# VHH binders against q9sj74r43to173, part 1

Scores and structures below are computed, not measured.

Target 1, 131 residues: q9sj74r43to173
Amino acid sequence: QQASIAWTYHPHNATLDLCFFGTFISPSGWVGWGINPDSPAQMTGSRVLIAFPDPNSGQLILLPYVLDSSVKLQKGPLLSRPLDLVRLSSSSASLYGGKMATIRNGASVQIYASVKLSSNNTKIHHVWNRG
Positions, changes and structure headers below are counted from each chain's first letter, unless a header gives other numbers; antibody chains aren't numbered by Kabat.
F, E and O are the ipSAE of ESMFold2-Fast, ESMFold2 and OpenDDE, as the mean of both directions, binder to target and target to binder. V2 is 0.75 times the mean of E and O plus 0.25 times the DockQ between their complexes.
[cut] stands for letters that were removed.

## First folded at step 4 (VHH)

Design m1
Fold by OpenDDE, look of step 5:
Structure m1 (fold): chain B 131 residues (1-131), chain A 124 residues (1-124)
Amino acid sequence: as target 1 above (131 residues)
Amino acid sequence: EVQLVESGGGLVQPGGSLRLSCAASGFTFSSYAMSWVRQAPGKGLEWIGRIYTSGSTSYNPSLKSLVTISRDNSKNTLYLQMNSLRAEDTATYYCAREDSSGSTEVIELPFDYWGQGTTVTVSS
């Protein structure tokens, strides 16, 4: 998938600032990014942030999820649990073009996250997907 | 002993170009993905880009300057070509060895070995 990530690490407080760059494939689609502590190649098991349009307003929504085998990645209802392995201090999402931008095929989305790492854990496996 | 030694830093004018080098030793260089990272004064460590063992590259999309990462496995050397430098590119630049070879589609963010850094100052 055509996606990328930028990061800035702050050693003094072990905080990792992340910006994931993805693209929607439809106006009703979703874009997800997260960290998988068990398997670097699977969305299942990941602690993820998923961006999708609000069904009422069409505005961009970002929600956190813990994905397991019972969750199917789609715009429909998703099971959600609080992130428990990653200390997420903040998160947000925006479309390229600002608040006036609309979700469409090819629309670029930026997912921001700040993660507090343990002092000895400097290896993170992140995953992403879209639909 | 794993060693990474950056070089090539210096003073350049805005709009100028610079190529940094990273000499690697103490490990099989060709077996590891390598990254460039920089730290501006008072700022955090910012990831610049990565080159996989295959030679494929990935770059920070937030970068304003043009950068190209390359490697010469026969010389155990990593390169960072920077063009159209701006004042904001002033930083100490580090090369870093990644824990994986970069053979998977999913990107890892590892920090295990770093060099001492080479300082780049962009100023008129």
Scores: ipSAE 0.538, ipTM 0.810, lowest interface PAE 0.6, mean pLDDT 87
Fold by ESMFold2, look of step 9:
Structure m1 (fold): chain B 131 residues (1-131), chain A 124 residues (1-124)
Amino acid sequence: as target 1 above (131 residues)
Amino acid sequence: EVQLVESGGGLVQPGGSLRLSCAASGFTFSSYAMSWVRQAPGKGLEWIGRIYTSGSTSYNPSLKSLVTISRDNSKNTLYLQMNSLRAEDTATYYCAREDSSGSTEVIELPFDYWGQGTTVTVSS
């Protein structure tokens, strides 16, 4: 379940750019990353981006979700304060190996996001999981 | 005050090579794993790789044959060597410090400090 994240904060326009790296564990699986602005110990209300295959084409899809209380992601909040997430400015996902790559056990995925924050605070609570 | 300052960017022709530097101050550089990340204009971030305190490295599989990360702890400097540059390598390149509390099996901790970046432009 190795994963990593890189980010930069641009104070001039209060924008956080980030890249999350994860791996799939099945051809019909998913990889998700997100932020919880309300509570560092709680998954409910997390704003997540989930990468998964289109069931018809197998093309990588990235969609935003807000998780409800019935969904579990791995714990691991690192920050002491929540941030208010204002909006997602852009996002994309790609597989290692370009357009010929397929989603399978061990396939690497990169999730890019650009998020406008309500403050210049760059400490955020983040979560990720896969299935 | 933790500071990371990237340098060495500029214009290069396709096929050229470039070495970027990241000068670190305000912390014990040798005690932290470090990463490089890039962002092409109008696109998201792409993680390039990391170098551990031991000097061992881990790379984005898409880039591992194109880049080499090294560090000089006596100069508090992180390096990125790039070869055979193409137009698609045009980006702002950032260095980032990993949290010294280490990696977890669940997630890697967020990078806690970033530089302001250095811009590399590859054009003929």
Scores: ipSAE 0.000, ipTM 0.198, lowest interface PAE 12.0, mean pLDDT 69

## First folded at step 14 (VHH)

Design y4
Fold by OpenDDE, look of step 19:
Structure y4 (fold): chain B 131 residues (1-131), chain A 123 residues (1-123)
Amino acid sequence: as target 1 above (131 residues)
Amino acid sequence: EVQLVESGGGLVQPGGSLRLSCAASGFTFSSYAMSWVRQAPGKGLEWIGRIYTSGSTSYNPSLKSLVTISRDNSKNTLYLQMNSLRAEDTATYYCARVTELPSTEVIELPDYWGQGTTVTVSS
């Protein structure tokens, strides 16, 4: 297992809190997690949060993307269209070790997300990848 | 009728250990993955971990306490061993049957049939 996910569901407001645990494989790499709202877990069509280093400061950045067939896996930040954030109420990312930690091979990253679900939604299809 | 009955909860001191049990009936226990979830007072349902039909396990990596999930298929029983318990581990604990999906990754909210068993960690 190269990654794991934890979740907490709040029945009172149908909010699902998620934490994805992944690791970088290079200082210029990326780690992504997201959900596919329309189908079982597939990269295409997924709405993904991508964590990667700021090219200027090296600091961790988290940005949302919609992955479609035009998206190719690459080292560094992915170029994709903006995420439809209709279901995403909040998101953040952090490195293990805090703000002083640096992105490197083996660096652990946590991606947090809060997703608003419909009252009758009991399943979330999720995906992840890294490069 | 599918039934899951949790037991083993109680009052423990910080640093203590506790083993919870879940008695399953009404289905072929060995054919299903099983999970533990918990709900602390005023909090949401938190995923603890999962044990597959193979016996392999997956845990919530954010848990600070040491947990081990095991199963005895001959007894149709699921276990949750908790060590080094903290006040934050105070919650009602539930077991849930999980459907294994071979090629899809799905977060599925648990369907549990028991009333749960309450664990209180306090000095």
Scores: ipSAE 0.537, ipTM 0.810, lowest interface PAE 0.7, mean pLDDT 87
Fold by ESMFold2, look of step 14:
Structure y4 (fold): chain B 131 residues (1-131), chain A 123 residues (1-123)
Amino acid sequence: as target 1 above (131 residues)
Amino acid sequence: EVQLVESGGGLVQPGGSLRLSCAASGFTFSSYAMSWVRQAPGKGLEWIGRIYTSGSTSYNPSLKSLVTISRDNSKNTLYLQMNSLRAEDTATYYCARVTELPSTEVIELPDYWGQGTTVTVSS
């Protein structure tokens, strides 16, 4: 599975801006990306950003989730998990092709996140998947 | 003492090309991955790409068609070839050393940086 990452670092406030580049494999699919600056990431139990189409409008939606074997996708955040969301200062997603782009097999998506790094951590674990 | 010294910056016209060099010393160059990073005036440190010890490369997808990273281990030198330069490519360009991780699941910031070489794209 191909994925790419680009980053921009701001030393004065220890903020890392990340852009994840992925692709959808169906018009009703999803692309998920999890970031953990402190420990190895895994999809189960991970804090992830999920990009998917609104079932009614087809508009790209980005929502934060904590995934485990008992959790289904939801539009709202899951607040019953460990709160590392304080490290994520912003997030957004866009499709390649601007405002007229639609989600389809092969559609490219960019998921943006800004994360405050703690201490001198220079290694950031991440995980991604799609369906 | 690890040292990284960039050179080859200067004034270039829009649409032009430029090749930057980075001379490395104080460590076993062939044992480390290397990166180029740039900082436009008033902006953050934007990752351009990485070259592994194998010679394979990974690029910022937004810049991939504009840049080529190469290395010459016999000269302890890292290179950045830039083409079709635009005003927004005006920046200080840094070479940087990165540990070569055994996995692609980690985003790693560089541990040593050069002083940078300035590229100005202006007519």
Scores: ipSAE 0.346, ipTM 0.759, lowest interface PAE 2.7, mean pLDDT 78

## First folded at step 16 (VHH)

Design z1
Fold by OpenDDE, look of step 16:
Structure z1 (fold): chain B 131 residues (1-131), chain A 123 residues (1-123)
Amino acid sequence: as target 1 above (131 residues)
Amino acid sequence: EVQLVESGGGLVQPGGSLRLSCAASGFTFSSYAMSWVRQAPGKGLEWIGRIYTSGSTSYNPSLKSLVTISRDNSKNTLYLQMNSLRAEDTATYYCARTVELPSTEVIELGDYWGQGTTVTVSS
């Protein structure tokens, strides 16, 4: 029910490898995880990866967003844009059940990412949500 | 210092079995859920399964091979038993400490995956 995460941090190059685990609550829903460069951690200002169904195919897609006060999280329409303060070297998302799995209430999703952090940063302000 | 060290990887024939181990140290092993994750050559990470502190398990239903995750808290060791291995199971396998997350929180960078152990399934 609750989201979870596993990660490893590489101090020599300040790289964070992570696997985020979430669950959809609707076939048209979304699940997102990200990092807020500001303290304390808040949704607004976060750089997030959001998993949701592709509007055309219904297949799972993962896109990056910068959340600001004017943005309401939902499947769409949102304009994807690169993460600015957090360098995302790679990312992917998949449903438990493989390629034939469909997004539904209770569908499990994992989000994988490799992120390069600032060299002096030993903490991350993470955020996650779903809808 | 948190350490996770995987072992048991190697070459195995299709249809064979293999048990991987993960030796944990530097933290109270019994207090954490643990996961196995793998990465096949040229592919992304894939979650295999998780074992909770209670000993209950959850597995990725996409897996075609029979897998069983177990733990021995007295030995601070996590296990992954794999049976009926196939070529597509060829990957580097990692154990990871898993943390439940609230919607917002500060995460201390210091949780580690192991260096991994490589499994090659080939005739």
Scores: ipSAE 0.173, ipTM 0.553, lowest interface PAE 1.3, mean pLDDT 84
Fold by OpenDDE, fold request of step 18:
Structure z1 (fold): chain B 131 residues (1-131), chain A 123 residues (1-123)
Amino acid sequence: as target 1 above (131 residues)
Amino acid sequence: EVQLVESGGGLVQPGGSLRLSCAASGFTFSSYAMSWVRQAPGKGLEWIGRIYTSGSTSYNPSLKSLVTISRDNSKNTLYLQMNSLRAEDTATYYCARTVELPSTEVIELGDYWGQGTTVTVSS
């Protein structure tokens, strides 16, 4: 089961809808997907959505992060903040199996995002990772 | 340009069956995995399942209805067979070109979804 992405682009309003399909590798792991507004695509500079378990409830959480040269994808020093350069209109994450599903190694997760692009933007530089 | 045109939706009674089709053009259909997704009124997109280039399939375990995804590469067509439909299956259904990661980091946009095909399950 590989990570994958499915998307549709609506040219009439320049909206990109996408579903990222990933898999957790541990109960305390994370799965992230995002877009780097720069080229080439890389983690540094990316605006990402990271899915991970709530430390208190274990429930799946999805939060936005802006990665820069001082930020590594780790739970400790990484602070969530609204995306700026990427116009995220909506996002959500869900585990396969529904709300009763448990995050564990091999647990499948879907990250959905809707992004408003400029009318002349025909490419996205996406990034993903997990840990 | 990449075009995907869904069809086959309609009104069906609970317990009924329906087969949706997705006509693909503008790309080498056989070289891509394909997915079905749906969006119920007031809800977000829900992934239904995927069929790989190999023909193997994977489905969302959360689904309550029996679904089968298949493809005919000679016709550039993706199918979604749905059986034992229930009210919660009411949604607009879309097919989506799927790219396996991390083989690519750049996505060229241009995928065009049609209006989707609406399935209404009601007695």
Scores: ipSAE 0.124, ipTM 0.522, lowest interface PAE 1.6, mean pLDDT 86
Fold by ESMFold2, fold request of step 18:
Structure z1 (fold): chain B 131 residues (1-131), chain A 123 residues (1-123)
Amino acid sequence: as target 1 above (131 residues)
Amino acid sequence: EVQLVESGGGLVQPGGSLRLSCAASGFTFSSYAMSWVRQAPGKGLEWIGRIYTSGSTSYNPSLKSLVTISRDNSKNTLYLQMNSLRAEDTATYYCARTVELPSTEVIELGDYWGQGTTVTVSS
């Protein structure tokens, strides 16, 4: 199914609020959304929120990452260092169409985030993917 | 300037019904999907549902039997019909302009959610 996003920007405190909607394509998969500081087509170097099932509990996890071209997301994050994104104020994810403890193919996920941006932005580049 | 203005909130009794409206201006309304999102006091955001440009809808499954989203493109208006309301439905309700991906890789910064309309469900 197609992805969607809704956002609103608060210039007085330079904060972007957003809701990203996506779907999983496998039970052990992931769905991610993030910002790309310089390039609209590039995932590498992006600051990304990734939703995926906890390998131990099966519950939905949302974690921030800075993506490296040398890593690949599989069942859970392969990154050795989950990292809070600079300027992430709050985030959460909700699973729809499936159990919160278990992800099914086709289950919907919403990622909610509040991100503080640099001054003088009028546009930002964002990226999303799933696997 | 993009403007979204919600209306129709207020006090309603448990089991009651309420219809919210969202008047849109400053953009081509028929070219965007639209969403309803709510936030209960002291809680996080909760997606209610979305209506696509095709007119198809997707709902939060926990709310699907209680809500209906519709749009009137000739009036640039989004609607949320809510039925069988409970105290847990007390929240501020926002309409939000929604972009179907991959039609954009750029987020233009702007005010694309409404100011919200408050619904209070109490006896």
Scores: ipSAE 0.517, ipTM 0.808, lowest interface PAE 1.6, mean pLDDT 76
Fold by ESMFold2, look of step 18:
Structure z1 (fold): chain B 131 residues (1-131), chain A 123 residues (1-123)
Amino acid sequence: as target 1 above (131 residues)
Amino acid sequence: EVQLVESGGGLVQPGGSLRLSCAASGFTFSSYAMSWVRQAPGKGLEWIGRIYTSGSTSYNPSLKSLVTISRDNSKNTLYLQMNSLRAEDTATYYCARTVELPSTEVIELGDYWGQGTTVTVSS
């Protein structure tokens, strides 16, 4: 399964609307998408949205992070500092399958976000990963 | 310049049907996958589905019974047919040009969305 993204920029209020499409690889896994304003293809310093199961209910949750060197990508959800909410206007995530959907190997997820861009340009380096 | 313009929104009664259109210009429409996405008032964006250059479709499973996506490459137009509409389907509907990313790779953002058309489902 592959990842894909769709987006548009609203210059009037400097806002980017986007939709990222990905898949989980385990029932305790995570899927993350984000932007690195400082360098392309670099996870550290990225502003990411991470979808993962609630440890107690298994329900999909979506949280913003800024990744740093303390984050482990291989063994579970990323543990990082919260994203600076000044930049994020809205976000959500959905599993394919509606009410019956559960996080499993191959489960499809979409991550939506509306973010304010600080650089006043439309070219942005983005990152994604899963574990 | 890439341009996507949605149309066909409006007021419909619950249980009703509506067809939305997305007029594309500024790129070779037949060479790109296209998506529909919606945003309910005060909520986040929700992916509806995608149509590939082949004409194959992929849908959000929770919306699959509601929607059908089609394209007319001779008119550079993407369509969304919506049936059995409910109040929860009230939203702004966007068309988008999509990029298919390889798993685990980083790609620069290059896709475009329209400005949206609003659908209101109410009595």
Scores: ipSAE 0.006, ipTM 0.222, lowest interface PAE 11.3, mean pLDDT 68
Fold by OpenDDE, fold request of step 18:
Structure z1 (fold): chain B 131 residues (1-131), chain A 123 residues (1-123)
Amino acid sequence: as target 1 above (131 residues)
Amino acid sequence: EVQLVESGGGLVQPGGSLRLSCAASGFTFSSYAMSWVRQAPGKGLEWIGRIYTSGSTSYNPSLKSLVTISRDNSKNTLYLQMNSLRAEDTATYYCARTVELPSTEVIELGDYWGQGTTVTVSS
């Protein structure tokens, strides 16, 4: 299943609402989506939401990260730094199948987010990846 | 420019049915997958389902009500049939152009959901 996104932008408050759809490729994998404010089509510098299983419970976790030059995107522990949440109004993630669903190869995940953008923005450079 | 106009919302009794429409313009409708999403008061966005260019559909398995998404490419219209509506289905419903993401991409801000159409399920 291919990743996809649906979004709307609200000019009156410069808010981007979106839902991102992705799939895991392993039980210990990750799926991420974000915006790079600096460069198009580059992971480095992006502010991302990454969904992954809790190592202990296996429950889906969604956390924000800033991907700097030190970031290592891998199935294991993610190397990144926390995202400044000032622009993130809300976010959540869920698996297809609800609470009883398990992360596995092919498991579908939805990431919802509301992001406050600069009023000067006319475009966003978004990125996604998985591992 | 891309325009999406939702319609068909209103007040309906529990157990009732409603068919929402989404009129699309400003892009080649048939070339895009489309989604329905909703937002209940005080809650976040919830994905309802998606219809691909092929006409195949995918639905949020968490939905409790019966929904069917269809499209008429000749009319540039997306539909959401909802049956056995419950109070929990009360929300503003939006249609959205859905873009498949092969990789990183630039999104031009100008794609908008419509103003939405509000569905109120109440006795």
Scores: ipSAE 0.158, ipTM 0.555, lowest interface PAE 1.6, mean pLDDT 84
Fold by OpenDDE, fold request of step 18:
Structure z1 (fold): chain B 131 residues (1-131), chain A 123 residues (1-123)
Amino acid sequence: as target 1 above (131 residues)
Amino acid sequence: EVQLVESGGGLVQPGGSLRLSCAASGFTFSSYAMSWVRQAPGKGLEWIGRIYTSGSTSYNPSLKSLVTISRDNSKNTLYLQMNSLRAEDTATYYCARTVELPSTEVIELGDYWGQGTTVTVSS
């Protein structure tokens, strides 16, 4: 039931490759993982990947966001403020059970991402949450 | 310094079997969950499965091939047994130290995968 992460960092190009595992708590819920360049303890201010169901099809969607108090989750990437420290090179998400799986309480989701970090940063403040 | 060295890859025919190994060093192996991940040519990362410190396992149910993950803590080695291999299993396979996340944490970017071991399934 706990979230998990496996990662590798490539110092030569400052790229972080990772697999994040989490679980939904409701059919209309969301699961997010990201990096907060400012503080380690909160989602606000973080650049995150958020997985949630498509309101029309129920299919899993993964979109990037920079979160602050003005951000409302919607279909489409949102940047609430400029952030150059974290750039998403690639990302994808999948539910356990494949394409036929449905988002529900307990549904497992995997987020795969390749993120380019600041070349001088050897520490990331990763954050995750769900709702 | 965390080091992970994968081995055991090679060319195998469809339906064949292969056992991959991952030699770990630079950390207390028995204290960490471990995962196998793979990357097919032109594709993103795919989580194969994980083994917890308890020895219990969790696998990606989307996998078509039969896989078994095991560990030998006395040898600091992680294993991936793959049976009934298919062309779709062609990829570079990596082992990864896995952290369970009870809350937000700081991650030091000292962890890296090895060079991986390449598996090619072809007739």
Scores: ipSAE 0.252, ipTM 0.626, lowest interface PAE 1.6, mean pLDDT 84
Fold by ESMFold2, fold request of step 18:
Structure z1 (fold): chain B 131 residues (1-131), chain A 123 residues (1-123)
Amino acid sequence: as target 1 above (131 residues)
Amino acid sequence: EVQLVESGGGLVQPGGSLRLSCAASGFTFSSYAMSWVRQAPGKGLEWIGRIYTSGSTSYNPSLKSLVTISRDNSKNTLYLQMNSLRAEDTATYYCARTVELPSTEVIELGDYWGQGTTVTVSS
């Protein structure tokens, strides 16, 4: 149930590489991880990657978002504008269980991201949630 | 200062085996879960597995039959044994210290996984 993360920062090119580990709480749910460049522990203004099932195929989808006050995190995919592409170099998500895995209560997911950060930052606030 | 140094990479033929090591210093190694991740050229990072302080392991299911993670807390060393290697296993392999959420909402940019060790699987 608890989430975990592993990361490395590369100062040479200001890149943060990370692997986030989380779990789904429903077959139609979502799991998200992101950074909040402006303030700690607030969802509004966060730049997030959200993993959720495609409504037709049930396959895992990972999409970037910037959350605003009009679109709050809830069960199912969020509707907000996409993340600024300059900061996200690459991303992917996979379910534990390989190609046979399905999204369900307790299903485990890994979100990989490579993110370019503003220079000279020594710490970055991050958030995660699920629904 | 936290340091993680991977070693043991090299050229190996398909079907072969290789053991990687990760020497840890600058923190209480026995108090942290540790992970292995890899990155193939031009591809994203892929989680391989994790070993907890208890010695229990958790693996990426797509790799579970190929890998075994172990640790020696008396030597501050993490290990990755890989078997039955294929060309798609060519990658840079990294060890990493794992931070449990929600114990921290701040990533401190002074912590890192190592520089990596390169494994090339080729005839």
Scores: ipSAE 0.013, ipTM 0.349, lowest interface PAE 7.9, mean pLDDT 72

Design z1
Fold by ESMFold2, fold request of step 18:
Structure z1 (fold): chain B 131 residues (1-131), chain A 123 residues (1-123)
Amino acid sequence: as target 1 above (131 residues)
Amino acid sequence: EVQLVESGGGLVQPGGSLRLSCAASGFTFSSYAMSWVRQAPGKGLEWIGRIYTSGSTSYNPSLKSLVTISRDNSKNTLYLQMNSLRAEDTATYYCARTVELPSTEVIELGDYWGQGTTVTVSS
């Protein structure tokens, strides 16, 4: 899988703005990006943002989750609402290609997130996957 | 004592080129990944890219066409080559030392930073 990341840090309020660059592998697929400011991350048990198509409209949706092993096997949107995203101050996603872009094999997606860091934390663990 | 000292900043015309240097001392330079970061006036610290001990690089995708990071381990020096400069590239440019962890699992801001060198792009 091919992925890139960029960041901007604001030390006055310890906020890290992140942009994850990923791609879809199917029109009904998903792209997940997990961020853990305090400890090593894995998709299972991580605080993740998942980008996927709305089943009714096909429009890009971004929702926050904590994934467990059963959720990794689910097709379509995840319905869990994790409490442990309290450090996430904002998030959004967009497709490359503007208003004509659709989710398909090879479609590029950018996932933005802003995360508050604890004092002394200069390392942020993250993971990603797609399906 | 770890020291990082940037140099090579100054005034440059739009479309011009500039090469920044970062002189490292007080640690084994060849054993660390190194990053460049910039801060435009009134803006946050924007990550430019990272060079690993192997010499491979990773870049902010929005800046990749503008910059090239290199290192000379025999001179303990990190370089940032910038081309086709624009007014928006006006910033203070910092080098930072990072721990070489697996590149896909950790975002690292840097444990030691230089004082910065200022680049101004104007006609």
Scores: ipSAE 0.426, ipTM 0.800, lowest interface PAE 1.9, mean pLDDT 78

